# Designs tried in a protein design chat: VH-VL binders against q9h9l3. Part 104

Target 1, 176 residues: q9h9l3
Amino acid sequence: PRKMVAIDCEMVGTGPKGHVSSLARCSIVNYNGDVLYDEYILPPCHIVDYRTRWSGIRKQHMVNATPFKIARGQILKILTGKIVVGHAIHNDFKALQYFHPKSLTRDTSHIPPLNRKADCPENATMSLKHLTKKLLNRDIQVGKSGHSSVEDAQATMELYKLVEVEWEEHLARNPP
Key: E = the ipSAE of ESMFold2; O = the ipSAE of OpenDDE; V2 = 0.75 times the mean of E and O plus 0.25 times the DockQ between their complexes.

## First folded at step 7 (VH-VL)

Design d1 (framework fv_amlenetug)
Fold by ESMFold2-Fast, scan of step 7:
Structure d1 (fold): chain C 176 residues (1-176), chain A 122 residues (1-122), chain B 108 residues (1-108)
Amino acid sequence: as target 1 above (176 residues)
Amino acid sequence: EVQLLESGGGLVQTGGSLRLSCAASGFTFSDYAMTWVRQAPGKGLEWVSAISGSGDSTYYADSVKGRFTISRDNSQNTLYLQMNSLRAEDTAVYYCAKDWDRYSYGYAFDYWGQGTLVTVSS
Amino acid sequence: EIVLTQSPGTLSLSPGERATLSCRASQSVSSDYLAWYQQKPGQAPRLLIYGASSRATGIPDRFSGSGSGTDFTLTISRLEPEDFAVYYCQQYDSSPYTFGQGTKVEIK
């Protein structure tokens, strides 16, 4: 049996006009929603755009942030060999410069039964905020001060738990 | 059985273009990431590019970024590498290879084609 | 980019002997993302080991992999005539994927 964790990352803009998304915070929670990892992460490149309205990242968070290489090593040690749950998780893996096996990846933005429970088209990609409101009756990502990656990771795990039994059974019958 | 067959290699002048193809059979093509790996004469292996099973994600070595484009046609079970602005240092045998793990994002490669030689000269 | 350094460059042994090949990384690589390949002259590479220690399908049990962090080892317990080839390690822990420069196992 494999253990399960949920991940959510915050990105800041680096490169020309802040076009490149660089990892600036990562939160990982266990099955029960307990925090296993939550660190601000210092990108190796100059931050052009903090994207604070969405990321919640400000210059003061970078002062004692963990350097990218060290943070990446810590994060991958937690993710390796586990089932990893995320929402639009390809963005998180890209920011981590990491490839996690698809067979161990669960993306709540691409689980048809989850959309069906939310009365949404099965083949649509719905936001984490919308699914959380519809299925958990909880408002996340509220206000203009940025998102909490801990809150998002916890909501993502709770959403997956709603369909875990039927989705794992589906994957066992139709192996990844 | 899994088979990968490369084609499209040949002699080309510096600054020219070539398109390589890799015909796949014996597995569900769209479920696996694919890669191109090259080997210059008498040298070791160098990763060039990778593409996810769906084709939505592509990755490139810095040496080829902006010049090479990886793509796939899942309806025809074919992988492609479009090579533009070719340089002498691009001379190599080009292998296509299949990821060992289903639905992965390009990891280790369990099946390889025979390779196709690309020679770039002035 | 992570640089993989293989040693020795050439290993001269007789059939029946044990071969031990080293692969050292310039920075830490999770053991789950280290692979070994065999290549014979004029042929494509063949996957031997993935995840540092898992044998690929059809690979004889005389091949084994071990290691963690920056030090990885491929062991061939009793060399057979068909095992004389070049061996490459590869990391897939971070993009770009990188290969070692190879170790040639040749007949003494």
Scores: ipSAE 0.000, ipTM 0.468, lowest interface PAE 15.3, mean pLDDT 86

Design d10 (framework fv_amlenetug; at its last look DockQ between E and O 0.02; V2 from the best seeds 0.00; counts 0 for: pae E 16.0 > 2, placed apart)
Fold by ESMFold2, look of step 8:
Structure d10 (fold): chain C 176 residues (1-176), chain A 122 residues (1-122), chain B 108 residues (1-108)
Amino acid sequence: as target 1 above (176 residues)
Amino acid sequence: EVQLLESGGGLVQTGGSLRLSCAASGFTFSEYAMTWVRQAPGKGLEWVSAISGEGDSTDYADSVKGRFTISRDNSQNTLYLQMNSLRAEDTAVYYCAKDWGRYSYGYAFDYWGQGTLVTVSS
Amino acid sequence: EIVLTQSPGTLSLSPGERATLSCRASQSVSSDYLAWYQQKPGQAPRLLIYGASSRATGIPDRFSGSGSGTDFTLTISRLEPEDFAVYYCQQYDSSPYTFGQGTKVEIK
């Protein structure tokens, strides 16, 4: 069986008025929640909005951050050939300027069995915070110091484990 | 060195108006939210109003809503408080404060001005 | 609105003594959003502690903060002459960002 990792990214605002989302932190954990990668990443463009209340990114984090090109290479080497779990994961891949095979991608924001366990409509897009609280009895993203991408990646993996057997069997019968 | 210098205080009659200014230096003004805090004579601190770094979001204490307007001019590194329909209970020293958070308010205030006194008399 | 109640109102102590200041909130405040300020006579407030327990830049290690939920404490382990002032707690969890009424630490 293929190895599985979970990823979460934090973005800052670049481009006009800071509306473009650029990668500024990435965390990857293995199936057991052990941290495989956790780096601050320097975007190639000027940062207009650190988005600190949500991202947790501050100017001092960028001083010794890994340049985007280098970080992207490191991250993609970890992801290659693995099942990658994330929450609204298309945003993470967009920030990485990367496309992961659909057959190896798992998005906890759009798994019907997971929503059903949380007593939510199967087609709803539920927040990671809400699912984690309902299904794991854990509060994440606490406070206004921004999100922890390590904490979020770990929570994402634990959520997927709740439906892993059912969903992997479903995908085997219904290849994406 | 971060400096915040308030001005525009003085004596005014009830129902009158004043405009307070706060000149900022020593940091990139447009990157930080700003706040007004006041202190009535012999009393504690009261949060008055906050404005985001770009000026696109503002918030006010209920006691001043509709009467006070916070604004900023990022090209001149200046924060303003327009105070209309002044009441006796608005008598206070008004402090300009820098928010620690980038662009958004709702964090701690890491730098304060020396304050400017507003006295409202009947 | 979250009301912060500080106690005692006045704390009369000598240099070298330990000061313990209390701040109680009317509803739970995340510890990430509780600050303490010092205000000396004729001066503006100065940030001491943010996030309930983190010292601001340049603040001596004799100042420490603790607490969570509704109960928060500022401790000054050994009072220096320059520490006689009024101390305010502030929550910045939700608007309006309220302050406590202050605790005056004065020389006995």
Scores: ipSAE 0.000, ipTM 0.483, lowest interface PAE 16.0, mean pLDDT 88
Fold by OpenDDE, look of step 8:
Structure d10 (fold): chain C 176 residues (1-176), chain A 122 residues (1-122), chain B 108 residues (1-108)
Amino acid sequence: as target 1 above (176 residues)
Amino acid sequence: EVQLLESGGGLVQTGGSLRLSCAASGFTFSEYAMTWVRQAPGKGLEWVSAISGEGDSTDYADSVKGRFTISRDNSQNTLYLQMNSLRAEDTAVYYCAKDWGRYSYGYAFDYWGQGTLVTVSS
Amino acid sequence: EIVLTQSPGTLSLSPGERATLSCRASQSVSSDYLAWYQQKPGQAPRLLIYGASSRATGIPDRFSGSGSGTDFTLTISRLEPEDFAVYYCQQYDSSPYTFGQGTKVEIK
């Protein structure tokens, strides 16, 4: 199997007024879309805003959630040494309080050939939902129940695969 | 037969506005991205703006960002370029061009209109 | 932006001769997303080559494109009288989709 994984995280609001984004769910899939990790995560601070409309997180999900420190360790073990694919992945890494090597990071929100393929401005930041619809003819993040991080991670991987060869060659010629 | 016909060019003062149109026929208009390319007198070609087939994505050259707006009416098979705050350096023949490929964006252009002249005077 | 530099600026040749036009990119053009156009006086440009080496529909086989990365070439194997014009290269690897400054092929 390829040493490539896709990650998507859901965050809830903590701190004053719930403005701090804290990790509450993390999903990791392999190149084939198989789930390697999918856990609800308990933030170290009190949750002020579950952001359920977007995150899909509810109070009931936190009852048996994995403590953040433990979850972080598990996640980092999976990510270490791999090419990590994500959409606007800087948010995921920030929530994880982890910085993956730039040379091993692939952000589908910043791949011009991907945007071009989707008939989007190359320099624009397009949503995962939009790209998935345009390029995979698949609807994600539908309804009011919130996002599915597994679904989003899988979509992200599939999107990257569309431009993998071209982009990897580009990166080889133009290392970050 | 594919046909593109530009109109709306003319003389305008600096700071003025002008709206160009491009009437398209001979192909499924909504399936192709459309582009405006301009050419100053005696100069080369300059990419100006592009719009996706469905009109949900637009792109602009830095030289026209914030001043020009590309749009389309697929029910009328017409492409538009609204030009505001015109400058002397905007003086050029403006061509509308069709993308070569279906559902492509900003690729090579296989058909061009005859162009319409825009002259911006002080 | 990707800057395309064409050379020579002017190419003076006689009918029947071979013409070689160069287009150099300031950075690598991915997937060979490069096109060539012909423009005659008072006319709109005409697509000759796309994808660096693919001939557009209706274009004579005397026109050919080659190259990859940063160096691209348009070749006219045997110039016809109607081939004297200005030629432009264009990249569509990344926005803005820039053109070269053009090469004028004129009759000697």
Scores: ipSAE 0.000, ipTM 0.552, lowest interface PAE 12.2, mean pLDDT 92
Fold by ESMFold2-Fast, scan of step 7:
Structure d10 (fold): chain C 176 residues (1-176), chain A 122 residues (1-122), chain B 108 residues (1-108)
Amino acid sequence: as target 1 above (176 residues)
Amino acid sequence: EVQLLESGGGLVQTGGSLRLSCAASGFTFSEYAMTWVRQAPGKGLEWVSAISGEGDSTDYADSVKGRFTISRDNSQNTLYLQMNSLRAEDTAVYYCAKDWGRYSYGYAFDYWGQGTLVTVSS
Amino acid sequence: EIVLTQSPGTLSLSPGERATLSCRASQSVSSDYLAWYQQKPGQAPRLLIYGASSRATGIPDRFSGSGSGTDFTLTISRLEPEDFAVYYCQQYDSSPYTFGQGTKVEIK
């Protein structure tokens, strides 16, 4: 019944020298970490750089990928009206060309109590890998074949749950 | 050649309403997020509102939430800003700006219109 | 929201001199989402630099950007008469979009 999901996207490089980050995979999990959505997505622009080391995306994943406009519609139907948790989540929203309300957004890269628990500066943006290792004693993004957006979304939800009560109380007193 | 041309500015009384338009040409309008940015006389730039390429997602600065509505008509290549319950502090030149991120947003504003002046009198 | 503080507020220089403009963020900003704009009186802002260090199309190489984290710099290596203007930094790493208050580069 909790209207909360976690999202993680993988992007490939498009545009001049692959500088633009275009959506190529999206994973969404519920509060308990169950997968609600996980699809490869075909960018509407020519892929210049698969960024495979980080994205895990290869040319074969594009063969049966969902076209961007269709995937975006599916994803927005899941996100609309829900509290959405992510890590550096504005990058995901940018790739979706989607403006999720800040009152319903939870970014684990910008939650001071979470950084404090990890012995990190409160205003620093720490990587998901670092926070997950420090606070959950779990290694994610292992190896050189790319990240799993499902694994990242699940880790992100678990990180948020560590500070959920404290942070929701803070937001109720200090609306974003 | 990309062009953005604002219109609809003028003098309005406090509590009044005004609708701004921005006519776009030279690019595939529906692929890009569009933004309104304002500048009060002698002051700096302030972001006001943004809209996705399809028009199905919007965002607003806290100072205008509930009073302003951004919209677009992709068949006419036109962006709109409906301004209601205008206050003296809304007095500014309003610029239409294009995000350079195709099917994305938040990269930079690569093209701007010339601006249209809105003056709210008490 | 991320507050961008520009310094100095006014920089008085002569043509041919080097201008160094600072932009400091209240919290860390990814360099991918920092831009610099030039604005002349009565004109719209013009994009100069995006991604902290990449020049926009048509921008002369005397303009350069640098920085990361909370400290960013715009440098104009040799001021031309047309470079006397107000300069704004801007971030979109976090919602909402925010701009610095501006640095005016004026003739000494």
Scores: ipSAE 0.747, ipTM 0.881, lowest interface PAE 1.0, mean pLDDT 91
ESMFold2 (binder alone), look of step 8: mean pLDDT 92; pTM 0.939

Design d11 (framework fv_amlenetug; at its last look DockQ between E and O 0.03; V2 from the best seeds 0.00; counts 0 for: pae E 13.9 > 2, placed apart)
Fold by OpenDDE, look of step 8:
Structure d11 (fold): chain C 176 residues (1-176), chain A 122 residues (1-122), chain B 108 residues (1-108)
Amino acid sequence: as target 1 above (176 residues)
Amino acid sequence: EVQLLESGGGLVQTGGSLRLSCAASGFTFSDYAMTWVRQAPGKGLEWVSAISGEGDSTDYADSVKGRFTISRDNSQNTLYLQMNSLRAEDTAVYYCAKDWGRYSYGYAFDYWGQGTLVTVSS
Amino acid sequence: EIVLTQSPGTLSLSPGERATLSCRASQSVSDDYLAWYQQKPGQAPRLLIYGASSRATGIPDRFSGSGSGTDFTLTISRLEPEDFAVYYCQQYDSDPYTFGQGTKVEIK
């Protein structure tokens, strides 16, 4: 069986008016929640908006941050060949300038059985925070210091594990 | 000045193959993701395929997966689309498009080529 | 996939009039990832608006974009003769990236 990892990224705003979401932190955990990767990343372009209230990223984190191209290479080496679990993971891949194979991607923001388990509409897009609270009885993304990508990645993996068997069977019958 | 010039279009039989090229100039080619978008005669726009600036990541529409291959040669500032097992519904003008954002992936397209016509006959 | 539905299909107006074009998404789209394009006959599309409301370089200020969630609007405050064309909205928030079917702005 293929190894499974969960990923969560924090992005800052670059480009005109800060509309470009640039990778500033990436965390990857294994099936057990062990951290495989956790680095601050320096975007190749000037940061216009740190988005600190959400990202938790501050200017000081960029002083010794890993250059994007180097970090991207490290991250891709970890992801290649793996089943990658994330929440709204398309945004993470976009920030990485990378598209993982759809057949090897698991997005917890688009898993109807997960929403059903949380007493949410199956076709609704629920936040990671909400699902984590409802299904794991755990509070994440608390406080004013911004998100922890490690915490979010771990929560994402735990959520997926709740529906893994059912969803993997579904995907086997209905490959993307 | 940014310029994109497609070539390689033409008439091909169903089941045939064709390779499109897009020559780029006026910007740092490898810093931008590139995309193919097609437009059937008298119809709207359809996203076909995209490739990262470094060329190490690709994506495809379901309608072309397994049949089309996007690639690029950054040393020559050229984007490619290898089209195999062509079908009548692949008939369209094929545009190459530049991603708007430098060091970004999957954003709007700020520059387009004039397109090259691919006609697949049964 | 996210389906973008544009309305009206055809908009017949005279030069100098205000044009309002609608783009409705089947599900919520981040306003950071909504674009508008103009296409004239026999030409490639041209980017007008990105991020729902940001005007692309070189685009006249008579073009403006607004909206959020599932409802987006392109406005041409005062139509010029060269503005009669087909306009497309596009989302690049979710895979696959999709376009609206287009709105034709034609001269009355």
Scores: ipSAE 0.383, ipTM 0.805, lowest interface PAE 1.9, mean pLDDT 93
Fold by ESMFold2, look of step 8:
Structure d11 (fold): chain C 176 residues (1-176), chain A 122 residues (1-122), chain B 108 residues (1-108)
Amino acid sequence: as target 1 above (176 residues)
Amino acid sequence: EVQLLESGGGLVQTGGSLRLSCAASGFTFSDYAMTWVRQAPGKGLEWVSAISGEGDSTDYADSVKGRFTISRDNSQNTLYLQMNSLRAEDTAVYYCAKDWGRYSYGYAFDYWGQGTLVTVSS
Amino acid sequence: EIVLTQSPGTLSLSPGERATLSCRASQSVSDDYLAWYQQKPGQAPRLLIYGASSRATGIPDRFSGSGSGTDFTLTISRLEPEDFAVYYCQQYDSDPYTFGQGTKVEIK
């Protein structure tokens, strides 16, 4: 069976008035939650808004950050051929300028059995924080100093495990 | 150490012009937006104008639009404020302030200059 | 524009007392993009608090900020002689960026 990883990214604001989201941190964990990759990444454009309250990224993190082109190559080598789990994962792939095969993509924000287990409407898009609290009895993203992409990736993998057997069988019968 | 040194203040008659300068050191000047803030004698702080790090975006308080022009020379690490058609209400200490926004302006101001006094007389 | 209204205008207290300064916004300031500055006579303003609650570098822990939305507070837990000054709030959620009118903290 294919290996499975979870990914989470943090973005900063680039472009006019900081409205463009650019990758500034990426964390990847394996099935057991062990960290396979965790790097601060220097966007190719000037950073206008560090978005620190949400991203956790500060100027000092960028001093020795890995340039985007190099980091992207490293990350894609890890993702290729694997089932990749994320939360609202299309934003992560957009920041990476990459589209993973849909058949190998798992998005915990769009899994009806997971919502049912959380007593949420099957069509609702629930936050990672909410699902983690309801289903894992854990508080993540605590405080106002920004998110941890390692913590978020680990939580995402644990959430997927709750429905993994059911959902993998469903997808095998109903390819996306 | 970050330093901002304003100059160019002085006494000027109503309708006159004055150009303020702010010399910056201790940081990469072009990385950051810059702002002018003024304070009339005995009064509070009033935002005047801001400019992005590359100088491609500017903004002005309504009270100075059309009369004041903010600019920067990134090769000389210098911020400018050209003030034309001066009025009595423009009398104030003018501060140069460093924004932490690399493209945005009007974020929090982590470093301030000492200020330069502009007095507009009849 | 977001108008910031500070209260009280003047706060008369003795050293060792707690000071509580209020800043009210005319509309919500998202994600607590609010700063506090201290200004002593003859000096430029000094950044104390950013992000509503984070202390700037070198600011003692007797200064704290709190609040969200439209209501923000600066607290000085035990006033020191050097804390008697004018305090300004500033919002940086949207342009143009604006300041409150100030609160003077003076010796009673």
Scores: ipSAE 0.006, ipTM 0.457, lowest interface PAE 13.9, mean pLDDT 87
Fold by ESMFold2-Fast, scan of step 7:
Structure d11 (fold): chain C 176 residues (1-176), chain A 122 residues (1-122), chain B 108 residues (1-108)
Amino acid sequence: as target 1 above (176 residues)
Amino acid sequence: EVQLLESGGGLVQTGGSLRLSCAASGFTFSDYAMTWVRQAPGKGLEWVSAISGEGDSTDYADSVKGRFTISRDNSQNTLYLQMNSLRAEDTAVYYCAKDWGRYSYGYAFDYWGQGTLVTVSS
Amino acid sequence: EIVLTQSPGTLSLSPGERATLSCRASQSVSDDYLAWYQQKPGQAPRLLIYGASSRATGIPDRFSGSGSGTDFTLTISRLEPEDFAVYYCQQYDSDPYTFGQGTKVEIK
């Protein structure tokens, strides 16, 4: 059996018009929701837009942040060989410049049974906030000071656990 | 100025192998993910494979997985595509392309090479 | 996988006219992660638009992109002779990267 972790990253805007999402914080939790990793990360590019309303990242967090190349190495050591759960996780992998095997990836924004339990169209992409409220009766991403990537990673793992047995059986029968 | 120059294309028999190269200049090669995109004669664009800037992570289209291997040599600013078990449907112009996102991947491709033709015949 | 459908397949127009090209996605493209490329015969594609509406470096302002979600448009306000080419849209929201089948803009 492979170990399972959940990840959530906070990104800031870099490049022209702040269009590129660059890693600025990463949180990883284990199956039980215990924090394995949580660091602010210094992008190697000029930050054009902190996106603070959503990311919670401010200039103060960059002062002693872990440089991107070091943080990336640490994060990939944790993710390699494990089942990685995330929400819209492709965006996290883009920011990490990392291609995690599809067979070991679980994206809670693309699990039809999870949407079905939330009374949402099976093939729609629903927000983490909506699914967590509907299925776990919990409010996350509260206020306007930015998201907690620890809170988001924990919620994501709990959401996956609701469909884990059904979805793992589906994937065994229909390998990605 | 960014420049990408492909080489290694040619005529090959079905079941054969071929290795493509892409020489890069004008940017910090190791900061960017690189990709191969192909175009069959008279057809549209099809993404084939991608590799991280450090070369430690790779991805493939389902149609080539297990047959093609992408790699890079950052000391020589060169991208490679090793193509094995070639099929007639692999006949295409192969372009190398640079990901637009620095220290990221999966953005638009801002620079492309001129392409190299691979013809697979029986 | 997100399937991109471009329409029309071919636009036959004269220099000086406006060209409007459509790209429809089979599912919503997040964060406007859609690009447009121009390809002339015998040449590599050239990036025109990224982020649905932002012009790439060196691209003339007669090229503009718009749209969000599932419906995207590339507009060429006044066709120049050098604009007759094939145009492709590409989404970069989801793996794998996917391209539309192309729209050919040809001289009438």
Scores: ipSAE 0.735, ipTM 0.886, lowest interface PAE 1.3, mean pLDDT 92
ESMFold2 (binder alone), look of step 8: mean pLDDT 91; pTM 0.924

Design d12 (framework fv_amlenetug)
Fold by ESMFold2-Fast, scan of step 7:
Structure d12 (fold): chain C 176 residues (1-176), chain A 122 residues (1-122), chain B 108 residues (1-108)
Amino acid sequence: as target 1 above (176 residues)
Amino acid sequence: EVQLLESGGGLVQTGGSLRLSCAASGFTFSDYAMTWVRQAPGKGLEWVSAISGSGDSTDYADSVKGRFTISRDNSQNTLYLQMNSLRAEDTAVYYCAKDWDTYSYGYAFDYWGQGTLVTVSS
Amino acid sequence: EIVLTQSPGTLSLSPGERATLSCRASQSVSSDYLAWYQQKPGQAPRLLIYGASSRATGIPDRFSGSGSGTDFTLTISRLEPEDFAVYYCQQYDSSPYTFGQGTKVEIK
């Protein structure tokens, strides 16, 4: 196993009309899918929209949730120096207020070989749910109570493993 | 009123060094990511570097990586860009800009300084 | 690196006309992470649109953004004299945060 982790975050709506995405949960798994981190996180600002259908976050999850500043420190300690895999991972890094080196970042929503294996246009952004169903024959994000960031992080790592050899070779030839 | 004021630009020879400063006021400086964007004479915009609100995370364009260092002093509300090993192609107006989003980093820039000209000649 | 290609390079129009500016990305960009800027000679850029379609504070409603995937558009419904400027799109979906080469809107 390499020093590689997968991350998935859940965001709630804050700011004007709930249009700002603030971190409310983060899950990190290792190469084998074992959970390294999974915490509910309390945004420093008023939650306008829990986005529960998608995030799975409810008011009760904010009770005893880890404050953003503390959670961020813990998360960055895990991510620093590792290859980090995610799906639309730019959103996770923005919510973490963090710049992870591009050379160590793997975004399964922007890997043309992965879309090709799924019979999708190479330059399209496909959902994690679609790619997981097509390539792993697994249903994730089922039900009406929101997504599991642990399940999503695990699926993301497994998707990356399907193209890891090919994509690492591509990145060596075409450094980001 | 949000204000960003750059300084430190000037004429330097290739291989030389300059430090740019950006004095910020009118917002909680430590809550926002800050960036440097440059524009060569008659050319378009090129992102150069960004720094997180706390200053513990930085990012660079490949063209400047290893030569430029972004930093900030949140106690003085000041952003810096240390430029070393300057090349003719670094000649540009350098803008300091503020991220639009305080809750997550958007990396679109709602306020810009007026720019400071850096001219690198042989 | 995501390359943004703007077209046309120059758009020659008269006040009162509609301007349509294109920005095409080399790979898919989330609409949440596309911005448009206006720049006048000798001035810093001004944010017009973020998130592909949201107007920035103080921007007149004649400016609108649309698009998704690889194709994005900035529309100025009725050009005012002050709208003749260079316009840049920017993606902030992934680092490096690249800009298009610009479209110059000039008086015919």
Scores: ipSAE 0.054, ipTM 0.682, lowest interface PAE 6.7, mean pLDDT 89

